# Ledger of designs, part 18: VHH binders against Probable tetraacyldisaccharide 4'-kinase, mitochondrial (LPXK)

Target 1, 363 residues: Probable tetraacyldisaccharide 4'-kinase, mitochondrial (LPXK), of Arabidopsis thaliana (Mouse-ear cress) (q8lea0)
Amino acid sequence: IASSLYGVALQIRRSLYRYSLLQKHRLPVPVISVGNLSWGGNGKTPMVEYISQFLVDSGLTPLILTRGYAGGDEVKMLERHLRGGPVKIGVGANRAATAALFLDKYGCVDSSSLRSFFDLHERAQVWTISEKIGCIILDDGMQHWSLSRDLEIVMLNGLNPWGNGHLMPHGPLREPLLALERADVAVVHHVDLITKQSLRDIENMIQGFKKSIPIFYSKMVPKYLFDVKNARSHVALEALRCASVLCVSAIGSADAFVKSIEMTGAHYVDRLDFSDHHLFEAEDVETMSRRAKGLEHKSNCKPIIVVTEKDYDRDPEILKCLDSYTVLVLCSELQITPILETDVDSFNYTLMKALAAKFYVSS

## First folded at step 4 (VHH)

Design s46 (from d13 with A33G S53Y G54S T57S I58T; framework vhh_7d4b_2)
Fold by ESMFold2-Fast, scan of step 4:
Structure s46 (fold): chain B 363 residues (1-363), chain A 124 residues (1-124)
Amino acid sequence: as target 1 above (363 residues)
Amino acid sequence: QVQLVESGGGVVQPGRSLRLSCAASGFTFSSYGMGWYRQAPGKQRELVASISYSGSSTNYADSVKGRFTISRDNSKNTMYLQMNSLKPEDTAVYYCARVEVYETSGYYEVFDYWGQGTQVTVSS
């Protein structure tokens, strides 16, 4: 009863915003929203980072807006990755207020300069990056109707796109379907880890609900490792070749992480899975040490412990307590996967075209 | 409801020490960076020290480096500022602040929530 009433309230609120009965904040620069249909392992934060880097490489300074500093280990990871660069990150429950604060401090690229940028970019000319904000990226913009967006991207976890068929925490499948209806683009994440039939079923469901929606595909690609005792270290993936590895993680897609480690050529792989967002404590470190000793006995060699970036960024200091073992952090990047007529070039073109359309509308 | 309450201020002679405390409530303390600001009469508010959510990173104003130490106890929802070798120029109202907005390009943390402040007076 509660879930049905909640679904009706969501539908009414969405209709009020859709038909301009509730006010939305209009920002002076393009706004891209990255949301999700299901919780955990959907690639939302890696996609926000991909888009921010694409915009920087194109000459625009992005501002990323997200719910809270501990709104996930993902926020801490973004801060670590983007530190020292031009990307700005605003953390706060009220995205409109946070945006106003940053726009006041840095200013924004004026509409004439933005139109010139899109003209020059289409003409393949060089653009000089400005300290002023040129684009805003909403991390988890779903359910937040206070800011108008120019492009709505929704991420689906290919391993579990629809969850258990309930609204969070439980209820009918209304939130995922409402999110898809407002989406301009859908991205199926972990496409390399699912069967062709599973992918077809996901595509058919998306197209059945919104036939016109473009679908793109992504995966996570391991790039390097670093030692928890020296975050500036760069360890090649070959360090895991023929090694015994204990995979420790507290994330939404432990299977994807373990599969990535297996693909490095590790000889023996064991795993210790904690619930998503679990904070490691001294008792957990003792459990990890016990598991590592067991693996050492079975493999006849000292294992390497590998954790995810999210685990590291959640609490770097607790992992240093595993001083009897080498503890490495696996660093991966989101990559657009070429499937049928879609690839990285067509995805990037879709981003730029949608943003440019804000300034170049036909009569 | 975010609430920050400072304590430990007082009047001391130059060269003495004080320890300030900030008790936090209404949010997940271990998830936010925290800082100490101070403001002397007729002066701008200035950042004295900041500390990351885990306590692994700290930052200090040049005027207090080597004399002040910021720390936190996430189990008690409390942040501290140990002030050693106090000088008359350290006289100010000291404010506890929560980091609501973090900016990577400028290295400056934006503080959206403040306590009421505690007075520190260093005088002979």
Scores: ipSAE 0.000, ipTM 0.219, lowest interface PAE 10.2, mean pLDDT 78

Design s49 (framework vhh_7ocj_1)
Fold by ESMFold2-Fast, scan of step 4:
Structure s49 (fold): chain B 363 residues (1-363), chain A 123 residues (1-123)
Amino acid sequence: as target 1 above (363 residues)
Amino acid sequence: QVQLVESGGGLVQAGGSLRLSCAASGFTFSDYAMGWYRQAPGKQRELVAAISSGGSTRYGDFVKGRFTISRGNAKNTVYLQMNSLSVEDTAVYYCARVEVYETSGYYEVFDYWGQGTQVTVSS
């Protein structure tokens, strides 16, 4: 195995030198990093998808780089959403090596074309999308220092902005908050699910670490559901209206998921929360069935079980074992929300402006 | 020493089925993604199917719904079940160990290959 690992390392090393990555630690195209201050489910993956779609709509082919953590549910979800489109997804612990291999395969957009694209004077120029890579998006780039980035975006969960910590204003400040000093942009996620006062407190804390940092706001917008037995099916959100719903999830933001279901107009909502990235087993299915039966007795109608996309993509087959109940997957999209003077155009402009800075040349 | 040995190829009538096997040795099989590629004369080598260490699968556009990739970690073997075979499936099929995985576009970087096994589909 040592011999085979050496052979792989040599191949990767050759690709890195071809692109001068080991020496310069820079890629020939702009790099956007999306990270979280707290672990799990803080809108990071939906934001990566939002940015990739913005770039595609603008005529650039993005390459998303991710390490494929914990069973690959994030990778499977991105793949399912982006399948058939121009977006490339690379999976590997060594982001630089993965990038080098994709750049070797597909090539990259030349610097003069990229400069024109990101030039604010030519914002309205229409580009014909090609297979050549025009921008790289790092999923969870805050933990990976090997690639230089042109834009660092940090996601904060508005429902739990400081992770598991409730040390503010009591006790010492947490080390993860120092990541705000390295961020170019902060995004408060689930802004529709928090109070105005809570939002002001979050904004004040962010500005306390970096006074001039732009702050944007996002939310998840439910779009439709699909049946676990037919992933091609589309079920309208109205199916949950006045229904009894059991929310089952193994994600980092179960509160946001449950609140989104409550907002559909469901009459009875019960929940069963598992640890983030938990792989469902037969024993868990039995627990779900017992909870659903209890809800059925209380509401005098058969409940619908609703899970998240991450839970579905982690193991679709185990969910089919709940064949006594309708099991639906909630599908949502990230939306940038206008608050104060901040709006979607301002966020998109900030992305383009930061990326254009990579190609700035003095007159 | 890493070694990949394919078996199960041969001649089959259109509409028939074949099961390919690839026996791996010289590395910790359960830690690596594995894939099947094919190459017809005068054509570029293309991805047929891949399976990650965690069991997630990817398929080439022309084989989706007809082929199934699976792995037996206890036997250090990866399998390709080929159903509803057509003349267009005629190619040499290669087993490969995958170093880097791309889910979009079915692109994968591989470091070791088997010798290949011939699959011929007659009309």
Scores: ipSAE 0.000, ipTM 0.197, lowest interface PAE 13.6, mean pLDDT 77

Design s50 (framework vhh_7ocj_1)
Fold by ESMFold2-Fast, scan of step 4:
Structure s50 (fold): chain B 363 residues (1-363), chain A 125 residues (1-125)
Amino acid sequence: as target 1 above (363 residues)
Amino acid sequence: QVQLVESGGGLVQAGGSLRLSCAASGFTFSDYAMGWYRQAPGKQRELVAAIYSGGSTRYGDFVKGRFTISRGNAKNTVYLQMNSLSVEDTAVYYCARVEVYEYTGSTTYEVFDYWGQGTQVTVSS
């Protein structure tokens, strides 16, 4: 009932913005929004990172805007991954205000330079990247309708795209599925972990709301591990081969994490799932130790404890208290999965076309 | 319980002066950068001035030479002295707490986690 009232309020708010009855703020550079319709496991933050790296590789400095605070797991993960690069990250509930501050501090690439950049058939060779902001990426922009965007990407967790069909707080669905009508692109995440029939059902549902929407597919690919006591030293995935592993996580898609560990060739895999965003406490560390000891009794070797990057970034110090065991963090990257080898239109091409379109309206 | 309370706004004639104050509570004031920001009707919030924990300052291009930001760590207060005011300075002025993270040669991020309620400054022609 509360969900229905919330849904009506969201529809009224969308209608007001859609018909320009509420003012939207426009920024001087292209804005890409990465949002989701349900909480947890949808690949939103990895997609923000993928887009930011694509823009950097293309010679453009991105500004990522997120609601999370400095203590948030998503922000710390982005900072750790993007450290050493030119990416700017702005954290604050008011994305428009945060954007204005960064644009004032660093400046932005002028519209003629951006138009020339996006008009090139191939990217121009650049020997240095400008500190001036060339593109803004909204992390979780679906609920921030006051800021105009040039591209709206909606992420769907392929393992659980619709949840129980209820809006928050009565279910994982954040917005009505009708919000898909506003989306420019849909991305089905964890496509490698679902059946062809499940994918087809998801595609049919998406197209039921917007027939012409491009649908892309993504997955998480494990790349390396690191020890919580020495985060600067990488450990090869082969370290888990034939090992006994206890998967510990407090994330929205524990099944995807456990499947990733199973795919490394681990001999024995056990799991200990905590609720999404749970902060580990001393009592949890004791529970992990007891579970690991139990696994050691079932196997004939000492288990390795593996956690997710979000768990590490949420509180790295608490994990160091597991003195009796090796604790590793699994590091994965988002990869766009091609549909057909002969397709000319790729996800990256779709991004470039949408960014370029911003500069042709005024001409 | 972080709280920022602005004061000192009002109506002033072009060429006049105002001094804004922001009283901060609920955190270790000296550890944070503090900023003044403004928002005119129909426009985005923009930086007016910022002062870092070490005392260095930054100003928006339209206020350089006219406005001065300062801080009193003993009083947990940040100030904005506004001189030679023009009609274009008419806006709601907000105090903000800023947490800045910078890494050598790499990603910089700033956290704008707390804002005051704002104080109206109106400059008549």
Scores: ipSAE 0.006, ipTM 0.298, lowest interface PAE 10.1, mean pLDDT 77

Design s51 (framework vhh_7ocj_1)
Fold by ESMFold2-Fast, scan of step 4:
Structure s51 (fold): chain B 363 residues (1-363), chain A 122 residues (1-122)
Amino acid sequence: as target 1 above (363 residues)
Amino acid sequence: QVQLVESGGGLVQAGGSLRLSCAASGSIFSSYAMGWYRQAPGKQRELVAAITSGGSTRYGDFVKGRFTISRGNAKNTVYLQMNSLSVEDTAVYYCARVEVYDSSGYEVFDYWGQGTQVTVSS
């Protein structure tokens, strides 16, 4: 019952926007929305970061708009990665108001310059980057229908794309259906961790909801580690080869994290999984220490404790309390995976084509 | 409507400590960033510290390592722990709800407290 009422409310709100009965804000620069069909592990925040870096590398200054939540460890990660760079991050519940304030403060790239950029996108990287905003990225724009967008990207967790199959409050079933109807692009995340048959089943389901939707594929690729005592340190993945490792995480996909560590060539891998977004407390640190001592006894080697970036960004100080052990943070990047006709080049082309369409004029 | 009430200001000797508190009344602000700003006589208002709803913090260059911003368990109270105070820290300290911030700073939304005076004597 509650699920049906939720679905009706979403349809009414969507119809009001579709028929222009509610005010829509149209911004002077292109807008990309990155949303999700499921909670946790879907790659939404890494995708926002990927797109922002792609735009910077292409010569455009992006503005990322996010909502600050009590469990906003992903916002902290974006802040750490992007601090001091050209990317602007606006945090606020009202994304339209936040966008207006940033556009007022920094200005925006004029339409003629943006048209020139999109006409010569492959050469844009040699242009001087303006501090003026050239593109806006909405982090989790799906529920924010008051802001017009030029591209709607929906992320799916390949390990669990549909969750339990229930509607709110029992599950998000109606959200996936409605999100796909309005999506321009779907991205299946963690494709390296699922079977070929599971992938085909997901593809068939997506196309069942929207026949012609482009589907892209992504994964997380480990790049390096850093010591929790010095976030500026750089430790090569080879440091874990032949080592005894205790994987500690409180994220949506602990399996993906553990598999990443196993692939480094670690000799002995143990794991300690906490619930997604769990804030570590002194008691948890004691549990980690006891588990590490147990592993040390079994492996006859002092183990290295490895955590995720989200765990570090949630509370860096608590992890320093594990002073008896080396504690490293695994740093990974989202990578578009080449499957059949799709790859990073075709994904980047899709981004640029959609944004350029805002300025397209047929002669 | 959001109301912000500061407390904990006063007179303190150089090298001393003070803890400022900011309480919101009539509204939940667990989803918003909160900040502390200060304004010394004849100077512009400047950022002291800010904390996002997720707990990420940012500090003004002149207070890093000396001041600590934190949130209460109920998420409706913000604290500023001020250690190793100097005469240059003398100012009126304002609590503000921050709706918008960027990677280089914070844009304060129009919800400000009345301010609390901090005076550091040599």
Scores: ipSAE 0.000, ipTM 0.246, lowest interface PAE 13.2, mean pLDDT 77

Design s52 (framework vhh_ozoralizumab_d1)
Fold by ESMFold2-Fast, scan of step 4:
Formats: sequence, C-alpha cells, structure tokens
Structure s52 (fold): chain B 363 residues (1-363), chain A 124 residues (1-124)
Amino acid sequence: as target 1 above (363 residues)
Amino acid sequence: EVQLVESGGGLVQPGGSLRLSCAASGFTFSDYAMYWVRQAPGKGLEWVSEISSGGSTIKYPDSVKGRFTISRDNAKNTLYLQMNSLRPEDTAVYYCARVEVYETSGYYEVFDYRGQGTLVTVSS
C-alpha cells in the first residue's frame, strides 16, 4: 500500500500520543545519547558508529536518531558505512517524532525478549538479531527537549576541549560545563595527540564538575584508503609511505587528519585547510590543483591528494574534477584507548550495564 | 530503489534565470510532497520551496518568494524549480527532496534527498 502524506501524519500523531501516555516521554527501548562539550573534532559521529556496531555485533538492532540538517555530511557518511547492515537511521529535528515513526514502522523488541537477551549475555551466549528496534542512539542529543536517556555520553576534543583553550570555570563558560553533571560518561578524544599534562588538566576539570564520572579515552585509527573514482577500491596505507601528499579537508580537526597522514610515513606533507562543513566549489578545485603542482615541483614527485570521508560524502563528484591527480579518501575508525584503569572491555561493560538497568532497576 | 536525479544547474550571471528539474523513480511520485533544498558554500541546508502531492499548496521562504517558482508534473514524475532574478547569494548545490514524514501538530520532517544535487553558480 502507498500511504498518503496525511495518513502518515495521522500515524505519527497517534503513535506520539500513545507513547506519551504510556511512557511519560520515555521510549520502550533503551536510549543512549552521544553529545559533545566542544564544537568540532570531538569524535561524536565515530562514537555513534562504534556503539551501533557494538550493538549489532551483540545481536541488537539499533536506531540512530540525528538532526541531519546542520551535519548532512555526517549522516551521509553513517549511511554509506551502515547501508548494507541492520542499522536504521532516522533524520529529523524532532527526535521523539522520528523515533515514534520508526517504532510504528519496524516495531520494537519486547521487554521480555530484551531481559532474556541480557540474561544470555551474562552467560556469554549468542543472541539472534531481530529486525525490530532494540536500542536507540541519539546523535548530538543536546537540545532543550527532554527525551529520557538511559545513558548520556559526552565527547571532548582533547586537542581543543574548551573551544579556544580559554576555559573560565567560574565565568561565562560555567553553564555549559554544569551540563556535564548530567553526563554518565565522559570520553576524551584524540588522546594520542595530547600531552600527559594536558590530559591531567582535562581530567581535573571534568572531575571538578562531577567527581565520580567515569572517563574513557579514544583515538582515530586509519585503516585504509579508497579512490574517489572507485569507492569500492581498497588502497593500503602503505601507498602513502615515502609519497608526497596534499591533505585537503573541511572538518573540525584538520590537525588530527594531517597528523594521521604524517604517521603513515609520507615523505612530504602539505595541507590546505577549509572551514568546517565548507562545500567545495570549482574555484577550490583550481586552488587544490595549483597547490598540488607547487608540491610536485618542490618534491620532484607527483603528489597524492588525500581528503577525509566527510569531505567525500559531502560532494563525491566535485573531487573527480581533480582527474590529473590521484585523489584518495582516508578511512579511520574510533578505538577506545587503554589508559589508567579503563579500556575497551570496561567501556563495553558500561554500555551493557546501562542497557540492562532499564529492565532490572525500573520502578 | 528510490532515485532522485537533479539537473539544470550551471553558471549564470546576476539577474539571470535557470530552470532546475528533478526526475523521480522508484516510488509513487504523486503520493509525496516534494521539496527543493539548497546548501550554499560553508552553510547548512536551507529550505527553498515546498509543493504538495497534488500541486495545490506551494510555500516559499522570504529569501526566494517572488523570484522562484516550484511546479510538478505527476504524469512525468518530474519536479521543477524556475529561478528568476538570480543573486550571488543563490549560489548553492540544489537538492530535490521528498518528505518521508511530517507531524500535523508541529514542525518536523525527514528529508530524503538521495540525489547528487545540481550546482548553481551566480557570478559574472
């Protein structure tokens, strides 16, 4: 059947009304929120992907809810990565309404099955994945709306956790930092790119606002590259070893991207940074070509142009206009880093414990 | 399965005109409200125009009202945007989008814009 737009709107209204009455703005499945304290390069989207893959590997189908408007490239990247799998992605400013629609369309795992799932996992058993939604992940859950969360994770960019490095804990930044008190977990991202002293300063500030908050640590690990002309290609990182590379990016953490390229053993690295979310135009492509020619002259080697996944997903076609050069996309994954008493096992345990709590500590 | 293919973009001088087209396939076009949205360099997505499934309700933001005209041909599964009196600020990638869902009691929409977009550049 083909539902009219009016019929779909009526289903949403009825579903929201039902869930509001029965759940008091609580959803029937566990909800994990991933938010940020700093504006860019904080690892929020990679963390959402990590959690979704962890849930799928555990046998539970997640629904990712995202605004999509302000960060359309992040949504495109998530869709490309998750397209063939069971993960569902809902896009919309009103997350509660989007959730209601997806719950109506796909259904959700019933509470008795979810309780059995957690019991089986306690016994190291394998759960059979259901097409029904078993968990919801809020991408950038920070809004003034009050959808109930079972776990609130806050991401911080270790390279620039306070925006400009001018944190004033008793000044105009205190209100955003006080929001950290509502967080269940803090994650310091790009921990491999900061000093031990910088990390201690970040930890002390976090604990100053919430003494008992668990702090975990993450980094981005380059895995492979692909050619913009063939997105199915797989190019080993070793292709960049001893090469001349021009790093082109329009992201929140260009320094982390450039550092990742330098770590591949590239012979000469040049960079061309655009503002976060910048859409490449014909003039930008000309600028890239001129910079690549300059690098070729300096290095006596034809350079490889490397862009980020977000840049590719924002506009794959414009990058193909650089047909005189090899243009590769760097693919990286978020990895939990073992620091102090925390590691990937303790982080994964924290996720499972939060999900289980909805069914065992409810009143 | 669902496919939206935008076309008609290009370079045009200020004060000029362009007509964009969107060819829809893989769904019953006549059942869906359709939208044009755009993304200017360094900016987020901006709503440009809306047309109801039957074509009877049409909406524009003030930024394009009186200059742009949305229309549709349900027999040809095609959406159009006639752009007149173009300004440098209209420079953007234009996307054809269908609305999967909207809420009757409030503003909420899921945009499905799986098209590649079409680039419109307004400069001399």
Scores: ipSAE 0.000, ipTM 0.138, lowest interface PAE 10.9, mean pLDDT 77

Design s53 (framework vhh_ozoralizumab_d1)
Fold by ESMFold2-Fast, scan of step 4:
Structure s53 (fold): chain B 363 residues (1-363), chain A 126 residues (1-126)
Amino acid sequence: as target 1 above (363 residues)
Amino acid sequence: EVQLVESGGGLVQPGGSLRLSCAASGFTFSDYYMYWVRQAPGKGLEWVSEISSSGSTIKYPDSVKGRFTISRDNAKNTLYLQMNSLRPEDTAVYYCARVEVYEYTGSTTYEVFDYRGQGTLVTVSS
């Protein structure tokens, strides 16, 4: 059976792990890995950004390491969001080599300074931000076997956690469900878009594979829109109220996107779904225009076309070819809903405990 | 259209030598890092060699170091792999691959591993 491009990448990564004679590289700073067990829509990239911003706000300069799949839309989105800040992004198939390059160029916070940071943070005292790398975040680290990590986070799409809409593993999985045993933390994404019963079923399945694993919850919160012709100008979400909207996307969770638009108070909502990571062509623009004209006729109102940030970052120029319509990009942020207090205060506290544990174990 | 055409494979006895070639077209060959990778029957892809765009930086895994030599001719858009002291475990389909580097505003460098050819079969057997 022929392998997909992604399947080939997994084989290459496993070969690189073997090339290292099964020795894992240990980096001089804490390493957090964010991965997933299924394709698309699981909040992995937004979670990487959330952790990155938390670390910056805490006084540590993060380095994000990612492979960057064909098209590079997720990497372009991260770069656009984090541009001008202290965050560093390294992209490459060999994450160990990329890490070594960035650590050589920028340096890293020494163990004494890290010790001081954790002691001060526990005491809620002020810490001075260093230009040197203080923490590494692996984007999709669960499927990279050559780097040691201090915290494994696995993301699950609450709308479709197991593929094909079933709880049993059907369809293409990036990693077998048994890989959940390697996770320190599980996060169910899009919890605001699923029923309580569906959430309970997901929680039961997770605990069936790994008992007592902490489970956290996240959602995407729409913040603003921008026009594809002027990405620096914000458009309020109110622009969509009582409007006719055509949702166009080539992402892993079109349902979540469409539901977000429906919640803005749009009067008519239509959708046009393309395959995940699909690069729009002139023929697709014609299809979008035809669909928009149909919606205009049905609603007696000129529709607004709304796309996702990933679609915009994949190819912003092709979207400008829809001259006859207003095309807006929906900008959302990941929000964590913490578990009720039992033994763990919050997700952020869990991150800091994992980072502190690394310092003591690696001394 | 990016094309990579591998050639030079064949049947060789243990201890023998073969020279593989990869003809590149559809891109500026001199701008790219190039790899040789191989896939033995029943095994995954294995990195065999890496060469920088200028040819100044070269890397090998221990399994082939001292036996294989990677080189390139940027004027001819051709990548080479000289294989000496061949062993039965070198039996594999050999592929050439390119690496794309992108630099984003800020701190990002991006490498994409890409191969397009059908490969060339090397069989080491007595």
Scores: ipSAE 0.011, ipTM 0.180, lowest interface PAE 9.5, mean pLDDT 76

Design s54 (framework vhh_ozoralizumab_d1)
Fold by ESMFold2-Fast, scan of step 4:
Structure s54 (fold): chain B 363 residues (1-363), chain A 127 residues (1-127)
Amino acid sequence: as target 1 above (363 residues)
Amino acid sequence: EVQLVESGGGLVQPGGSLRLSCAASGFTFSSYAMYWVRQAPGKGLEWVSEISGSGGSTKYPDSVKGRFTISRDNAKNTLYLQMNSLRPEDTAVYYCAKVEVYEYDSSGTTYEVFDYRGQGTLVTVSS
């Protein structure tokens, strides 16, 4: 352990001395920032995961830099999903120092190889993956001015795009609109859960502030469930058909979660919403049990309790205390939705074209 | 913004004692595990102690176990290292450190990366 700390401590020392250099210089590899226009339920972390997997599938090793503490629910979820693959994850408040540390440790793909990669990728050629870092993805890169971005993506929750639902007419501009001005691409999340008119209103608002901005569309697609007592065994979504379900969540978009469960064909759906990032305690478990018994009385069948992945990753052990009920975790992934003339291919093309532009812009 | 200022070093005879202090600012001190690391002249860095945010858990390598005691005063944002039975091989610059970066590799292994920005405090154990 002492020997391993020698190298780590020296790397931190070098990274800290290079922090000022990163503030004045671009990083040697492309940088994608994924931010949000609205808080909670905007699909930011799923989008980071989507981009990282796309880059890996294309032959480029990504480094994800995220804000938060090691052991945070979003970090645990990303680690669990990306385990076994080549993706690197750095967690730290100082994004520039973290980037420098990983670049020093793993190296980066040289600019000539990256130029060849982007050129060949446009020609649909196969690229061989390198252990060296080829791209950096900032999870919530908003308002960290020390790192230059090559692509700024902003996520918008279609169910609640502006926090309080709408802007005040003739009033001053809201904070989310300023973030939109910096965006290269906007993504409307949960498009499958909003009306066509609501979507048009959102599109008109976005284009009102930045007329030529590309707008893409995404949704969360349920894939499978797993039992909190046996996380290695997948449960098919069909387990929820005609069932009585109690949706329990402590996330920013409980409405999206509940609607996704309703779409599985569940016969009775009840919900118990906790505040975003709430850590469940013994009293909460009792409240869940009491709510489940009430649902059992109304439906005349024993309910299944379903929680989100973030709730599970936050504290899997507390959920096992609900031993009188089946407790399942809903596992979903982000998918780009084909709407109008946009689809997954055009989104991926937009990513690659923007990243390629880095090599033709003088610093 | 994060500041760590070490003090308390000096010249001491073999078998003597010293208490090092580290004044911390710019972060919520009680929420972080804190560490002491040292660098002997012409050698690399060595971990010497760890303490949890609450102070309820401490760890030491075999080289200092039983001789060094780490402690903290969360009301004063101060970290301490009580060094007893000092030996010539304990001669080093001592730094206090906070973990800034956690690394997750593809196997799920987590690594701690230390942030130690102070000048350190020199401890010399004379013969």
Scores: ipSAE 0.006, ipTM 0.297, lowest interface PAE 9.4, mean pLDDT 77

Design s55 (framework vhh_7z1x_3)
Fold by ESMFold2-Fast, scan of step 4:
Structure s55 (fold): chain B 363 residues (1-363), chain A 124 residues (1-124)
Amino acid sequence: as target 1 above (363 residues)
Amino acid sequence: QVQLVETGGGLVQPGGSLRLSCTASGFTFSDYAMNWVRQAPGKGLEWLSGISSGGSTISYADSVKGRFTISRDNAKNTLYLQMNSLQPDDTAVYFCARVEVYETSGYYEVFDYWGQGTQVTVSS
């Protein structure tokens, strides 16, 4: 099963890691890292997308660096959302090597041009976007320390901040929570779906590790749906009002997804949860069909099956096998939620201040 | 089943020329863009040149522009790099890489398969 080509690819990766780190301590443009303290449901990929869109709107071309997992669902979703725009996406376990490749191929914005950008932005004046890379975003950089970064953002899933429910000192999150000391910013995701007491407990735990860390808050906002048979279709959220819905997902935030569907005003909501990153097979489609028929009997109406974008992007074709039912994909975006002294403006200011700090260090 | 095999490397004098070849198998070569990339001793990865699936779009890094020429023969499933006016700084392991591009305007590229590399040494 192990081919000579696979072995050589690993050897190349290790060599690139070794030599790239020895050659460059820092990249020539600002680096923002978005990481998490547990594997799923924390809003990491939506946050990467939010930051990349903010940078484009501000006039900087971002390069997103991601490991890419088997199936490539997060990468495919980012590509589908960002295609047609200036955002570059590099895939590889060795982010330093991938960065070097893209910086060499596309070039980077020089220090004087970055200074001009910050001067213009501070004066709220127009900046013309460059094809050259102006900022790098590390997807899942928190647990990978191979690249120097100017801003370290850590995402926590408000519905399940400690992964499998274990807390320090003896839980599987012990070492990741200690890594929080290196974070510049913490973001509590799904803040709209948790109690005020749960939020306070999360805040107290975060501040217990780093007393002065700024905490921001985010949520997913459903925008529309599309039919799996026509990805260009636009179905209003009102289509789910008073309907019977079967929520099918293989993601880390199944509870958040189901709650989002419940908030649309659906009359009957059933769910079928698969493990995060699960690739649907013919047997799974049969299970979905059986569950849908059961819901149809219970609700006395034909159910609509709703899946997540990650499930769709992982394998669009398998979902078309549910031809007896309407299958829709829920499209949502991340939004920074105002709480106390924090809001979108203060979060965006934090990003811009980190980028500006790089300008003063790079010369 | 996907394989990329580089050949044509070796020792060459400064100012000399070499032609690298990359033979592809296990996939439809004409459907994929191809790149040449190198890694010099003690240095990071450097992208050199890219060529579209049909050969109509070609790009070069500034360091090799005017000295290196990329080409492909889809009938032979082979990618080429003609290297002229070689300098000691061109000493590196040279790799060919297959690229999957989802959308050209999205600037998304996946270098999903790499060859084993071929050593080029420029020395007197």
Scores: ipSAE 0.012, ipTM 0.360, lowest interface PAE 9.2, mean pLDDT 78

